# VH-VL binders against Probable septum site-determining protein MinC (minC): the designs that were tried, part 4

Target 1, 220 residues: Probable septum site-determining protein MinC (minC), of Prochlorococcus marinus subsp. pastoris (q7v2x8)
Amino acid sequence: MKLILRGIANEFIKSFSFKNFEIDQNFFDKLITKEAPAAANLITENEKINSYELAKLKLILEKHFIKLSNIYSNNRETVLSGKSLKINSTFLKIKDLENQLPLDPSYLKKDILHKGTVRSGDRISSNGDLFIIGDVNPGAIISANNNVYVWGKLFGIAFAGKNGNKNASVASLYLNPLQLRICEIVAIGPKEKPKGQHPEIAILEDNKIIIKPYFLNQNL

## First folded at step 17 (VH-VL; from s2 with light chain S31R)

Design t1
Fold by ESMFold2, fold request of step 18:
Structure t1 (fold): chain C 220 residues (1-220), chain A 119 residues (1-119), chain B 112 residues (1-112)
Amino acid sequence: as target 1 above (220 residues)
Amino acid sequence: EVQLVQSGAEVKKPGSSVKVSCKASGYTFSKYIISWVRQAPGQGLEWMGEIIPYFDTAYYAQKFQGRVTITADESTSTAYMELSSLRSEDTAVYYCAREPYGSYYFDYWGQGTLVTVSS
Amino acid sequence: NFMLTQPHSVSESPGKTVTISCTRSSGSIARHYVQWYQQRPGSAPTTVIYRDNQRPSGVPDRFSGSIDSSSNSASLTISGLKTEDEADYYCQSYDSSNLDYVFGGGTKLTVL
């Protein structure tokens, strides 16, 4: 069985699996969330769960400031148990739910690690962060929903924050792109080549792309 | 300053009911759980049940099922415990106690209400 | 379900160290956190230890809590014992099978 926790705005918080109702401190620790109050969906397969067991889970979730909002199960007795507690309960096979309505972003590939040169004509797009160990040649296009990191020379086009994330950044050991884009802000690459071989990071400040030196150990 | 202030002592006859109040102040009432715990003279602590005001959910210890009703009034930040069909062994001090979500312990207690059941 | 068993009373002199045990009858003591409450005569309980070994603000560091899995017990230790420590002490845990709170029977600490 699987619990999927969402916040007030229905944003995903976490998910986890459990195999029986052995409720111990480890189970309680999985219910800790900073986004309170929250809501939970219970997803089961063929497990037969009576109304006493569901009422117990409902109370434990409420004691953690979590509302049990929905039950999805391919066991009709479990669905009837949920309905008897006035919890929205739906008979569905798990594969039907995942095929039609993905519930957990873990089914979406997010971050990409690419080892090697991104050659002219290549395009790499990430639904999360994009990490390149290598160079990005002219004519290559790389993009990410979040941050772009090039452990090498960036000569092509880089697009961070393509889903609207204004906090996204582009970092490179040699930042000399043809074009940078962060969110909706586009900048033509610098007219001057980098004067040294030091890492740089491009960020969005005051609705403008600003390039700064990039140092990982800034707290030391 | 968190305070739980309970109603005054009661003397009751067997077979009657008692309703004890617990007025909360100094915090957001719906962000905490309220439990009721009793203590018979010279004896230990005994949990009776709880109310989760945010969800309006009450849950009772098996021993008191059918005799206890625990409620909350959000507008006055007050919890209530009603115990019916009183017996002499129900003579006790009744406490309300606050519980943080996810914690399973009581961080603040009311002053207690003595309920004496005698003929 | 389970019981939490405490000694009925413990006595010790000021300045010494006392340990109060809390033994779980069935299932592991580590299944849920153990709390400790102090109750002075005529007063409501107050928390001295929660989550096995944490002190609330204002509780002196001479109060400590521990878990011993081999004896299936929790312990409250009070060092540098003071006369104002004379009180009843209760351990408490949660019974997730019955969804209720279990208190130990209480230990009367006498400081002589």
Scores: ipSAE 0.793, ipTM 0.936, lowest interface PAE 0.6, mean pLDDT 86
Fold by OpenDDE, look of step 17:
Structure t1 (fold): chain C 220 residues (1-220), chain A 119 residues (1-119), chain B 112 residues (1-112)
Amino acid sequence: as target 1 above (220 residues)
Amino acid sequence: EVQLVQSGAEVKKPGSSVKVSCKASGYTFSKYIISWVRQAPGQGLEWMGEIIPYFDTAYYAQKFQGRVTITADESTSTAYMELSSLRSEDTAVYYCAREPYGSYYFDYWGQGTLVTVSS
Amino acid sequence: NFMLTQPHSVSESPGKTVTISCTRSSGSIARHYVQWYQQRPGSAPTTVIYRDNQRPSGVPDRFSGSIDSSSNSASLTISGLKTEDEADYYCQSYDSSNLDYVFGGGTKLTVL
């Protein structure tokens, strides 16, 4: 479950996830907002919530000066529970949750783990991070809204930061792409690269793609 | 200065109802929660319920469900606690208390209202 | 549901330090903040500690609060005890399971 808090002007304040309704101080601390009324949207996936639990949540939110304004769920019973409490509740399919809830960028993220060689002509695109366990051959195109990780040799075309994330990176055990793109910046790899190279990461620096050795925990 | 001023002492018969008022001043009424806590003679504090004026939401302790009604009038910055079907055991000092949002503690208290239930 | 248990009474001489315990019967004491209220005879309660160890304005630094997870208890400590500290003290927390405020039974502090 996810709560998205917004201000009066519908500006995004914060979001956080929780697994159950065992509400504790940590949960309460997350609900701390400015001394102004806020609105909360509850997003649930594959979670059945009864009216009693929702009522509790509603009260807790109100005790934090937050109105539970919307419930989005792929569980019909949860939606019915919400409606019974006079809360605007909408049934959404899982696939539509990401599309219908642009309110939280995290919902737009869909990380992909691909195992195997990406062959010429193949295209793989992720709305989150893309992790390839295998080689990316010439003629293959891989892309991600955020980071691209190739646990193998990268010889194809890699595009990170599709959504303009300038912190996006492309990392590989052997980074030798035909073309590298981060956001709007494009770099062409050299035709010849020494063998036996260590893992490398490509990042944006000063609006240029730079490649440097990849060290563990560097991006953590 | 924040003040919670409660109505005067009440003497009631068993089976009757009592309504205690708590007038708030010195702050924006709707930006705080009002709770009611009672204390029987020589006993401890017992939470009864609360009202969130901004949302007009009241919640009650299970013990008092169906017998207590807490309301708020924003126009007068006054909270009310009505307790029905009074019993001798309801003899107590009743306090209203202010609760900041998200705090779950009481920072200001009314002076208390003694309600005596006797035949 | 849980209960908060306090000693019925404690006594100490002026200038000394006294500690009042508040033990939670079930669940972690850290699950919700603990508050302490002082109630002098014939008066309404006043807050002396909130959020385990925070002091409201006007409360002297002689008052302090702490949490001990090992004993699942909160403690109110009053150092440099004064005659004016003689009062009943109540701990309070919140039960999120039933959305109830829970008070301890209160402790009568007598300054000898």
Scores: ipSAE 0.870, ipTM 0.957, lowest interface PAE 0.5, mean pLDDT 92
Fold by ESMFold2, look of step 17:
Structure t1 (fold): chain C 220 residues (1-220), chain A 119 residues (1-119), chain B 112 residues (1-112)
Amino acid sequence: as target 1 above (220 residues)
Amino acid sequence: EVQLVQSGAEVKKPGSSVKVSCKASGYTFSKYIISWVRQAPGQGLEWMGEIIPYFDTAYYAQKFQGRVTITADESTSTAYMELSSLRSEDTAVYYCAREPYGSYYFDYWGQGTLVTVSS
Amino acid sequence: NFMLTQPHSVSESPGKTVTISCTRSSGSIARHYVQWYQQRPGSAPTTVIYRDNQRPSGVPDRFSGSIDSSSNSASLTISGLKTEDEADYYCQSYDSSNLDYVFGGGTKLTVL
């Protein structure tokens, strides 16, 4: 299923499962609505969702100041579950569900997955997240509207959140960049080399770039 | 200055109810979540439930489902926690605590309200 | 449904450094940010660390937080111990499966 947020700068489409909701902690941490709640639309296809599961989603969205405004589904029991929670819920055929997805490019981002080394003189820019499977050499510049992930050694310049997304991050298995930039904040890379190859993440907090350990995929 | 001021100590008999108030000041009441946390004498902290005043949504820890009711009155900037069918093991200090949206932590706490349940 | 386990007590001399652990019983400690609260006798808790390693304004920089994924634990480190640091310390995280908050059992810090 897909959750569409409208009226905020960091809108995106997300597929998720109610049973694994907690694995998307970074998804909810990156939603910032401080003035009025953002509207969220849930679009589901061929899924039977009970009122308990929808109430869980509604609560989590509200804890992030997001109103679950509409449910669109081709499953009548899902529509009834939404109505039981007093959420605007509409039955739509499969073709009509696709019409609920944003076609306007202003709501879409394009992630880039790049396999290989980004060499000196190379520049890669993403309008969404940027994933690099490889190293980023000192003369290389990589940038993204959202997050930058380097499955390898980062020696060059990394720029996350280039469209103003202050919740953007830069993560790497060996975080030794010449320069980090998140949104409008620029920092010189650490003077000291990492002691080994271990994941680290750079984030913007209180107008400062901080670096901490990053263990996203380590479940029990 | 953000403040959460709770109602005074209460002595209750088993089987009765208690309603503790938490008056907020120094911020826009509907822009924050209010939780209730209790602490039995000599024991740790135990989360009871929350209310999100903007959405008028309350949610309770499973242990307290059916016995606790958490409400809010935006016009007076006051949250309430009512615990029914009191037992002696409900003797505790009851705290209200404020949570910023999206934060999952409590940035300000009330002074606590001692509720003693004895026959 | 997870627990956060803390040592019952820790002690150390003034001026030294102490570390209080908070171990998650199931699921990854890194799934949700860990907070630390200080509670002096007779007082309400106060936040000393939020989001794993952030200090609220007014909290001295001798308080620090960290995550160790290999032991599935969070740590509160207090350097330059002072007598006023003697208190109970609770870690806390969020349980997104049950939609509730989990506190550790608490650690009594004694400054000898």
Scores: ipSAE 0.734, ipTM 0.922, lowest interface PAE 0.6, mean pLDDT 85
Fold by OpenDDE, last read:
Structure t1 (fold): chain C 220 residues (1-220), chain A 119 residues (1-119), chain B 112 residues (1-112)
Amino acid sequence: as target 1 above (220 residues)
Amino acid sequence: EVQLVQSGAEVKKPGSSVKVSCKASGYTFSKYIISWVRQAPGQGLEWMGEIIPYFDTAYYAQKFQGRVTITADESTSTAYMELSSLRSEDTAVYYCAREPYGSYYFDYWGQGTLVTVSS
Amino acid sequence: NFMLTQPHSVSESPGKTVTISCTRSSGSIARHYVQWYQQRPGSAPTTVIYRDNQRPSGVPDRFSGSIDSSSNSASLTISGLKTEDEADYYCQSYDSSNLDYVFGGGTKLTVL
């Protein structure tokens, strides 16, 4: 489950995940905001929530000067529970739930540093360079206007040069993406790759994506 | 200065109801929660319930559910606690207390209202 | 749900230090903040500690709060005890499982 806090003007404040309706001081602390009053949207995936639990959450939110405004769920019972409490509740397919997630303001930065594994279903995009310290799993999608750097294993989809920068590149300690895109050029990774690991970089040459070993400048 | 001023002492018969008021001043009424806590003679503090004026949401301790009603009037910055079906055991000093949002503690207290239930 | 247990009474001489304990019967004491209220005879309670160890304005630094997870208890410590400190003291926490405010039974502090 995820709570998305917004101001009265619907501006994004923060979001966080929680599970099993575990309500403790940590949960309370996450609800603290300088913007008061605020509103919250609840997004649930494959979670059956009854009216009692939702009522409890509603009260807790209100005790933090937050109105529970919307519930989005792929579980029909959850939606019904929400409606019973007169909370705007919408049934959505799993694929559509992600559309209710706010854009992370951090993604608006020219350069983004992400620490941690990018899991399946995750999407990270930068208006500049994108640095990933960790693995990019299959099903993950990372993109940048300029360069993509993965300090780990790249198994997902990487898109560099979103703005047409033909000098954009994708580099990784272990480059084995499902798909690479540089500008308008798309390449599909091989099904089998040797177990040997060395840094590689994908670049555009003659309107083709070329993968080559990544060598550091000897003059550095 | 924040102040919570409660209504005066009450003497009630068993089976009757009592309504105690708590007028808040010195702060924006809707930006805080009001709780009611009672204390029987020689006994400890017991939470009864709360009202969130901004949302007009009240919640009660299980012990008092169905017998207590807490309301708030934002126009007068006053909270009310009504307790029905009074019993001798309800004889106590009743306090209103202010609770900052998200804090779950009481930072200011009313002076208390003695409610005596006797035949 | 849980209960908060306090000693019924404590006593100490002026100038000394006294500690009042508040033990949670189940669940971690750290799950939610603990507050302390002072109630002098014939008066309404006043807040002396909130969020385990924070003092409201006007409360002297002689009052301090702490949490001990090992004993699952909170403590109110009053140093440099004064006659005016004679009062009942109540600890309070929150039960998020049933959305209830839980008070300790109170401790009568007598200044000898």
Scores: ipSAE 0.907, ipTM 0.966, lowest interface PAE 0.4, mean pLDDT 93

Design t1
Fold by ESMFold2, last read:
Structure t1 (fold): chain C 220 residues (1-220), chain A 119 residues (1-119), chain B 112 residues (1-112)
Amino acid sequence: as target 1 above (220 residues)
Amino acid sequence: EVQLVQSGAEVKKPGSSVKVSCKASGYTFSKYIISWVRQAPGQGLEWMGEIIPYFDTAYYAQKFQGRVTITADESTSTAYMELSSLRSEDTAVYYCAREPYGSYYFDYWGQGTLVTVSS
Amino acid sequence: NFMLTQPHSVSESPGKTVTISCTRSSGSIARHYVQWYQQRPGSAPTTVIYRDNQRPSGVPDRFSGSIDSSSNSASLTISGLKTEDEADYYCQSYDSSNLDYVFGGGTKLTVL
């Protein structure tokens, strides 16, 4: 069984699984939240739960300042038990139960810091920003949902904004890529070698990839 | 300053009922749980039940199911415990006690109410 | 359900240390936190230890609590005994299976 805790503004707080109404201090500790009062949804799959068991859970949650607001189950007896306690209880098939589970936001974005050279034939992909401390050799491909930063020489292929982020950029100490891509826009790397000894940044302007010097603002 | 002030001592006949009050002050009444605990002369502590005013939920120890009713009036910040079908064994001091959410212990106690059941 | 067993009485001289035990009859003592209450004659109980080993504000640091899983017990230790410590002491835990508060039988502490 799974409990999903939300605050009074319906903001996600946490979720966790538990078995067989194993209620001990460890279970109580999982109920500790930063937001009070809170609400809980119970999601059960193939679990036959009587009204006594649900009443016990309801009381324990209330003793932690948590309202048991909804029960979702593919077991009709469990739904009837919840309704007998005047808890909003909904029968859902297994497919629809899966739709009640929250996505864990922590896995949706993960920045990557890579130290070392990205060699020909290697690929590195980030779901957030990608930071490379080293060179990106010809034949290497690096990509990120957001920005790409190369603290070194970029010779390979760089793809920023993979998920459609048009504000994404590619920056490097020596920006000489074979190919640049930002969002859906692709450009062949410049014919000319970098002429300055300054970092450069590639961005989208007017649906075109523009390369310009990348300056650190010095505010006093 | 948290205070739980209970109603005065009572003398009751067997078979009657008693209702003890517990007036809370110095805190937000709905933010805490109230329990009732009794102590027979020369004996230990015995939990009777609780009320969670915010949820209007009462729960009773199995021994007292059917004889005890615990209620709360948020407008007066007062909890009540009513015990029916009194017997001589119900002679005891009855305490109300406050419980923080998620804590499962009692941080403040009322002064106690002596209920004597005699012929 | 389970019981919490305490010695009926304990005595010790002022300045000494006593330990009051609280033994759980079934299931682990660590399953839920143990609390300790002090009750002086004619008075309501007051909390001296909660959450196994925490002191409420105003409780002297000579009061301490501990858990011993090997003997399945909790202990209240009072060092530097004073005559004002003479009281009944109750341990308490929660029975989440029966949704009930379980008290020990109480221990009368005499300071001679």
Scores: ipSAE 0.792, ipTM 0.931, lowest interface PAE 0.6, mean pLDDT 88
Fold by ESMFold2, last read:
Structure t1 (fold): chain C 220 residues (1-220), chain A 119 residues (1-119), chain B 112 residues (1-112)
Amino acid sequence: as target 1 above (220 residues)
Amino acid sequence: EVQLVQSGAEVKKPGSSVKVSCKASGYTFSKYIISWVRQAPGQGLEWMGEIIPYFDTAYYAQKFQGRVTITADESTSTAYMELSSLRSEDTAVYYCAREPYGSYYFDYWGQGTLVTVSS
Amino acid sequence: NFMLTQPHSVSESPGKTVTISCTRSSGSIARHYVQWYQQRPGSAPTTVIYRDNQRPSGVPDRFSGSIDSSSNSASLTISGLKTEDEADYYCQSYDSSNLDYVFGGGTKLTVL
């Protein structure tokens, strides 16, 4: 079994595996986060978990200021157990469970190139730059320690500079996000659709997120 | 200054119920867990259950399942413990105690409420 | 399920050092942190040690806690004993199997 912890803005915090509900101080120590309150997704593969076991986990998480928000499993009885506790629980085939796992954050300065559409409910996190060749649909969340580049239409949520890089930027061919975040500054996406089909870039200037045309041969 | 101030002593007959209050001050009520712990005369400490106000979740020790109800009112920063079907062995001092998230210990205690169950 | 066993009483003279033990009956003492509470007669408990060996603000450094894995026990040590230290002392840990708190039976410390 695997827990994925996320913060208030649904940003990835950490993930870890555990077995058999062998809950000890080492398990509690893994629940320590700098962001509180937090949320957790439980991902299980080929594991039958009853409602008693899930209720126990839910209480332990809550005692650490963590909400058990989602359960993803390829076991229908585990999904039923989660639903009986009023936890959002989803049946997924094994291959689709992989889409719920974030990339391993242990790779420092790892850029990511992603080809294809980022679908609603997906999250992609980069410890460097993030390059998307495709669209980012509403309900998708993309983030990077540095820059985010979308060679396509950005409709979801984009977070650049998540490690404190104030020079980070978000650029796309069609910049129409639900939310932008650069470092600690959050902005709701523009209410007006982009006028033309030209690249735009979002940057921090004077503690404000500014959107401007993205011209070639310019360092942004 | 963190304070937990409990309601006054009570004398009850067997078979009745008691509801003890615990008013918190000096901190953000929803950012802490509240437990109830009792101590019979000359005896040790016995955990009864807890409330996590932020999640509105209560959990009870097995011994008290079905007899205890723990609630909280964030608007008044007050936790409540109600114990039903009282027996003479329920005569004790009842404490509320505050627990920081993730800590599994009690950092502040109320002054205690003596509940005496006698015929 | 496990128990935490403490001696019923200990005594020592002012200025001396006393150690109160807390032995776990099953499973490792290191499975979860051990806390210590002081309860003076007629008063509510107060925390003197948490997370095995940490002192809350306002608790003198003459109070210390330790863990001994070989005896599966925790210890509260009070040096420079004062008459105001006369109290009952309880150890406590968490039972993650039953999701509840386990207290030791208590130790009455008498300062002669």
Scores: ipSAE 0.794, ipTM 0.932, lowest interface PAE 0.6, mean pLDDT 88
Fold by OpenDDE, fold request of step 18:
Structure t1 (fold): chain C 220 residues (1-220), chain A 119 residues (1-119), chain B 112 residues (1-112)
Amino acid sequence: as target 1 above (220 residues)
Amino acid sequence: EVQLVQSGAEVKKPGSSVKVSCKASGYTFSKYIISWVRQAPGQGLEWMGEIIPYFDTAYYAQKFQGRVTITADESTSTAYMELSSLRSEDTAVYYCAREPYGSYYFDYWGQGTLVTVSS
Amino acid sequence: NFMLTQPHSVSESPGKTVTISCTRSSGSIARHYVQWYQQRPGSAPTTVIYRDNQRPSGVPDRFSGSIDSSSNSASLTISGLKTEDEADYYCQSYDSSNLDYVFGGGTKLTVL
């Protein structure tokens, strides 16, 4: 389950993931506002929540001056439970939950670690960060909602920031991609690159893809 | 000064209902939670339930579910606790108490209302 | 569900220090804040400690609260005991599993 907290202006404040409704008393302490309650949206995927459980969650939130404003779920029983409590509840398919809800980018984050060579014709996509331990050959396509890391040689096509994350990057021990894409910006790699290998990272700067040496120690 | 002033003592017959009031003053009523706690003679404190006036949400201890109703009137800054199907064991002093949001403790208490249930 | 257990009674002479314990039966005592309420005879409870060790305005610094995770207990300590401190003291916490406020059984403090 995911709670997305929004302020009075509907600005994103914070998101929380939880498995049960046993919430620590200090969990919301910093979020208590004076004049108007914050709003919380519950997003649940493949979780059956009964009215009693939802009522508890609602109460806990309200005890912290947070209004449970919306429930989005792909579980019909959860939606019905929400409706029974007079909470705006919407049934959505998983794909709609992922694409249509104002989610924290981290909600859909699912990091993938791939070990081995990504061969021509292969496609690997992550909803989070993508880690490749191996080479990405020409003709291969790798993509991630966030960052792409290739602990090897990148010769194929890499796409970072699938969800529009402009801070997304593509890093590799040997960065020689056929094509790089970060968000909507596309860059084509040079036909020839020196054989010398050093880690490089591709990032967006001024709506252009720039490549620079990647100093891992500074980014940890 | 924050004050919680409760209604006067009640004497009730078994099976009847009692409604106790708690008038709040000295603060914004809707910015706090009101809880009800009772104390039988010579016994300890027992939480009964709470009302969040802003949301008009009440929650009750399991022991009292179905018999207790807690309400709040923002216009009068008054919380109410109604207990039905009274029994002799319901004889107690009933307190309202203020709870700050997110605090889970009671910072101010009413003076208490004695409810006596006797045949 | 958990219970909070207090000694039924404690007694001490004026000027001395007394400690009242509040032991949680299950779960960590540190999971939720513990409060202490003072109830003088014939009066409503008043808050003397909240959030384990915080004193409300007007409560003298002779009153202090602490948490001991090793014994899974909270303690109310009253130093420089005065006759006016004679009262019942209740600890209180919160059960997040059933959304219930849990009180200890109370401790009668007698000032000798």
Scores: ipSAE 0.849, ipTM 0.955, lowest interface PAE 0.5, mean pLDDT 91
Fold by OpenDDE, fold request of step 18:
Structure t1 (fold): chain C 220 residues (1-220), chain A 119 residues (1-119), chain B 112 residues (1-112)
Amino acid sequence: as target 1 above (220 residues)
Amino acid sequence: EVQLVQSGAEVKKPGSSVKVSCKASGYTFSKYIISWVRQAPGQGLEWMGEIIPYFDTAYYAQKFQGRVTITADESTSTAYMELSSLRSEDTAVYYCAREPYGSYYFDYWGQGTLVTVSS
Amino acid sequence: NFMLTQPHSVSESPGKTVTISCTRSSGSIARHYVQWYQQRPGSAPTTVIYRDNQRPSGVPDRFSGSIDSSSNSASLTISGLKTEDEADYYCQSYDSSNLDYVFGGGTKLTVL
């Protein structure tokens, strides 16, 4: 499923993918926009969404000052659910769903560079890559649609591949996160880790998060 | 200055209904959410429900589903909470509170309305 | 569903630092922001901390919030305790699973 956020003037704001109607802070973070009120279009492919789930989404969007304006789906039940909620819902063939996507991919990715320690309670989210120059302390939550790079110690929660990019990674000079998430896969860090600092990268392989030493190519 | 001014104290009999008002001022009414939170004597805070005036959407805590109705009148910048089938345990101070969009917290509170349910 | 558990009461002398904990029963405390409200006797609650560690205007910097993932708790810390700080304090978070606002049971802070 994809949400496309647009401003009052129908200007493109952002778009993102989400699955299974998992509504959490990460989802909320994706809804963050300076433009308010905003409108959202839901595009769903081969997803059956019942009226309850859709109502929940609608409410969450409204709680973020976003109107769920349109639903485009190739699933008839989803369309019916939308209609039952008085949301403009349109059945489209798969080939036509893509036409509802924004044309400018530049808005799909926004890299963020953060300099400094991410402290407990801090939350940083990027629609592209997230670069942290500093430590990420316990209680901090960092996330990115794509890759997370922490040039410091990562002790907080890191979420890469927010939009389902299975090639997303989390790299750090010292990787000891409380929790790692890549796409839908979650891993809990060990309670104890060796004291030695060694750059590591977490990647998704075979639907599992694996951690490897991060070797930089010295010949670049 | 942001203000939420609630209606006065109510004394109700069991089985009756009460409607409390919350008049908002000092800000654009439609740019915020109004929640209702109650507090029984000597007890903690309990969220009851909310109204999103801009969308005219109300949502209620499960505990109060079917018994509470929250509405908003944009023309008067007033939110209302109606609780029906009152019970003694509904005796509480009822607060309206302002919620910024996307924040899920309350930044301003009404002064509270005491509702006493007694036979 | 989860609950937020607070100590029933805490006491401390003026000028000292006090910390009130708020422990989430299930799910990560970091899943959603935690807020803190102060309620003086006979008064409505007022917001002292929002989004884990942010202070509204007018709230002194003596008030601070933090999240401890290891204990799955949020904490309100009041430094330089003043008599006026005597109040009930409530933590609050959000349960996105059922779209419910969850409050802690409240903590009565007594300034000795």
Scores: ipSAE 0.903, ipTM 0.965, lowest interface PAE 0.4, mean pLDDT 93

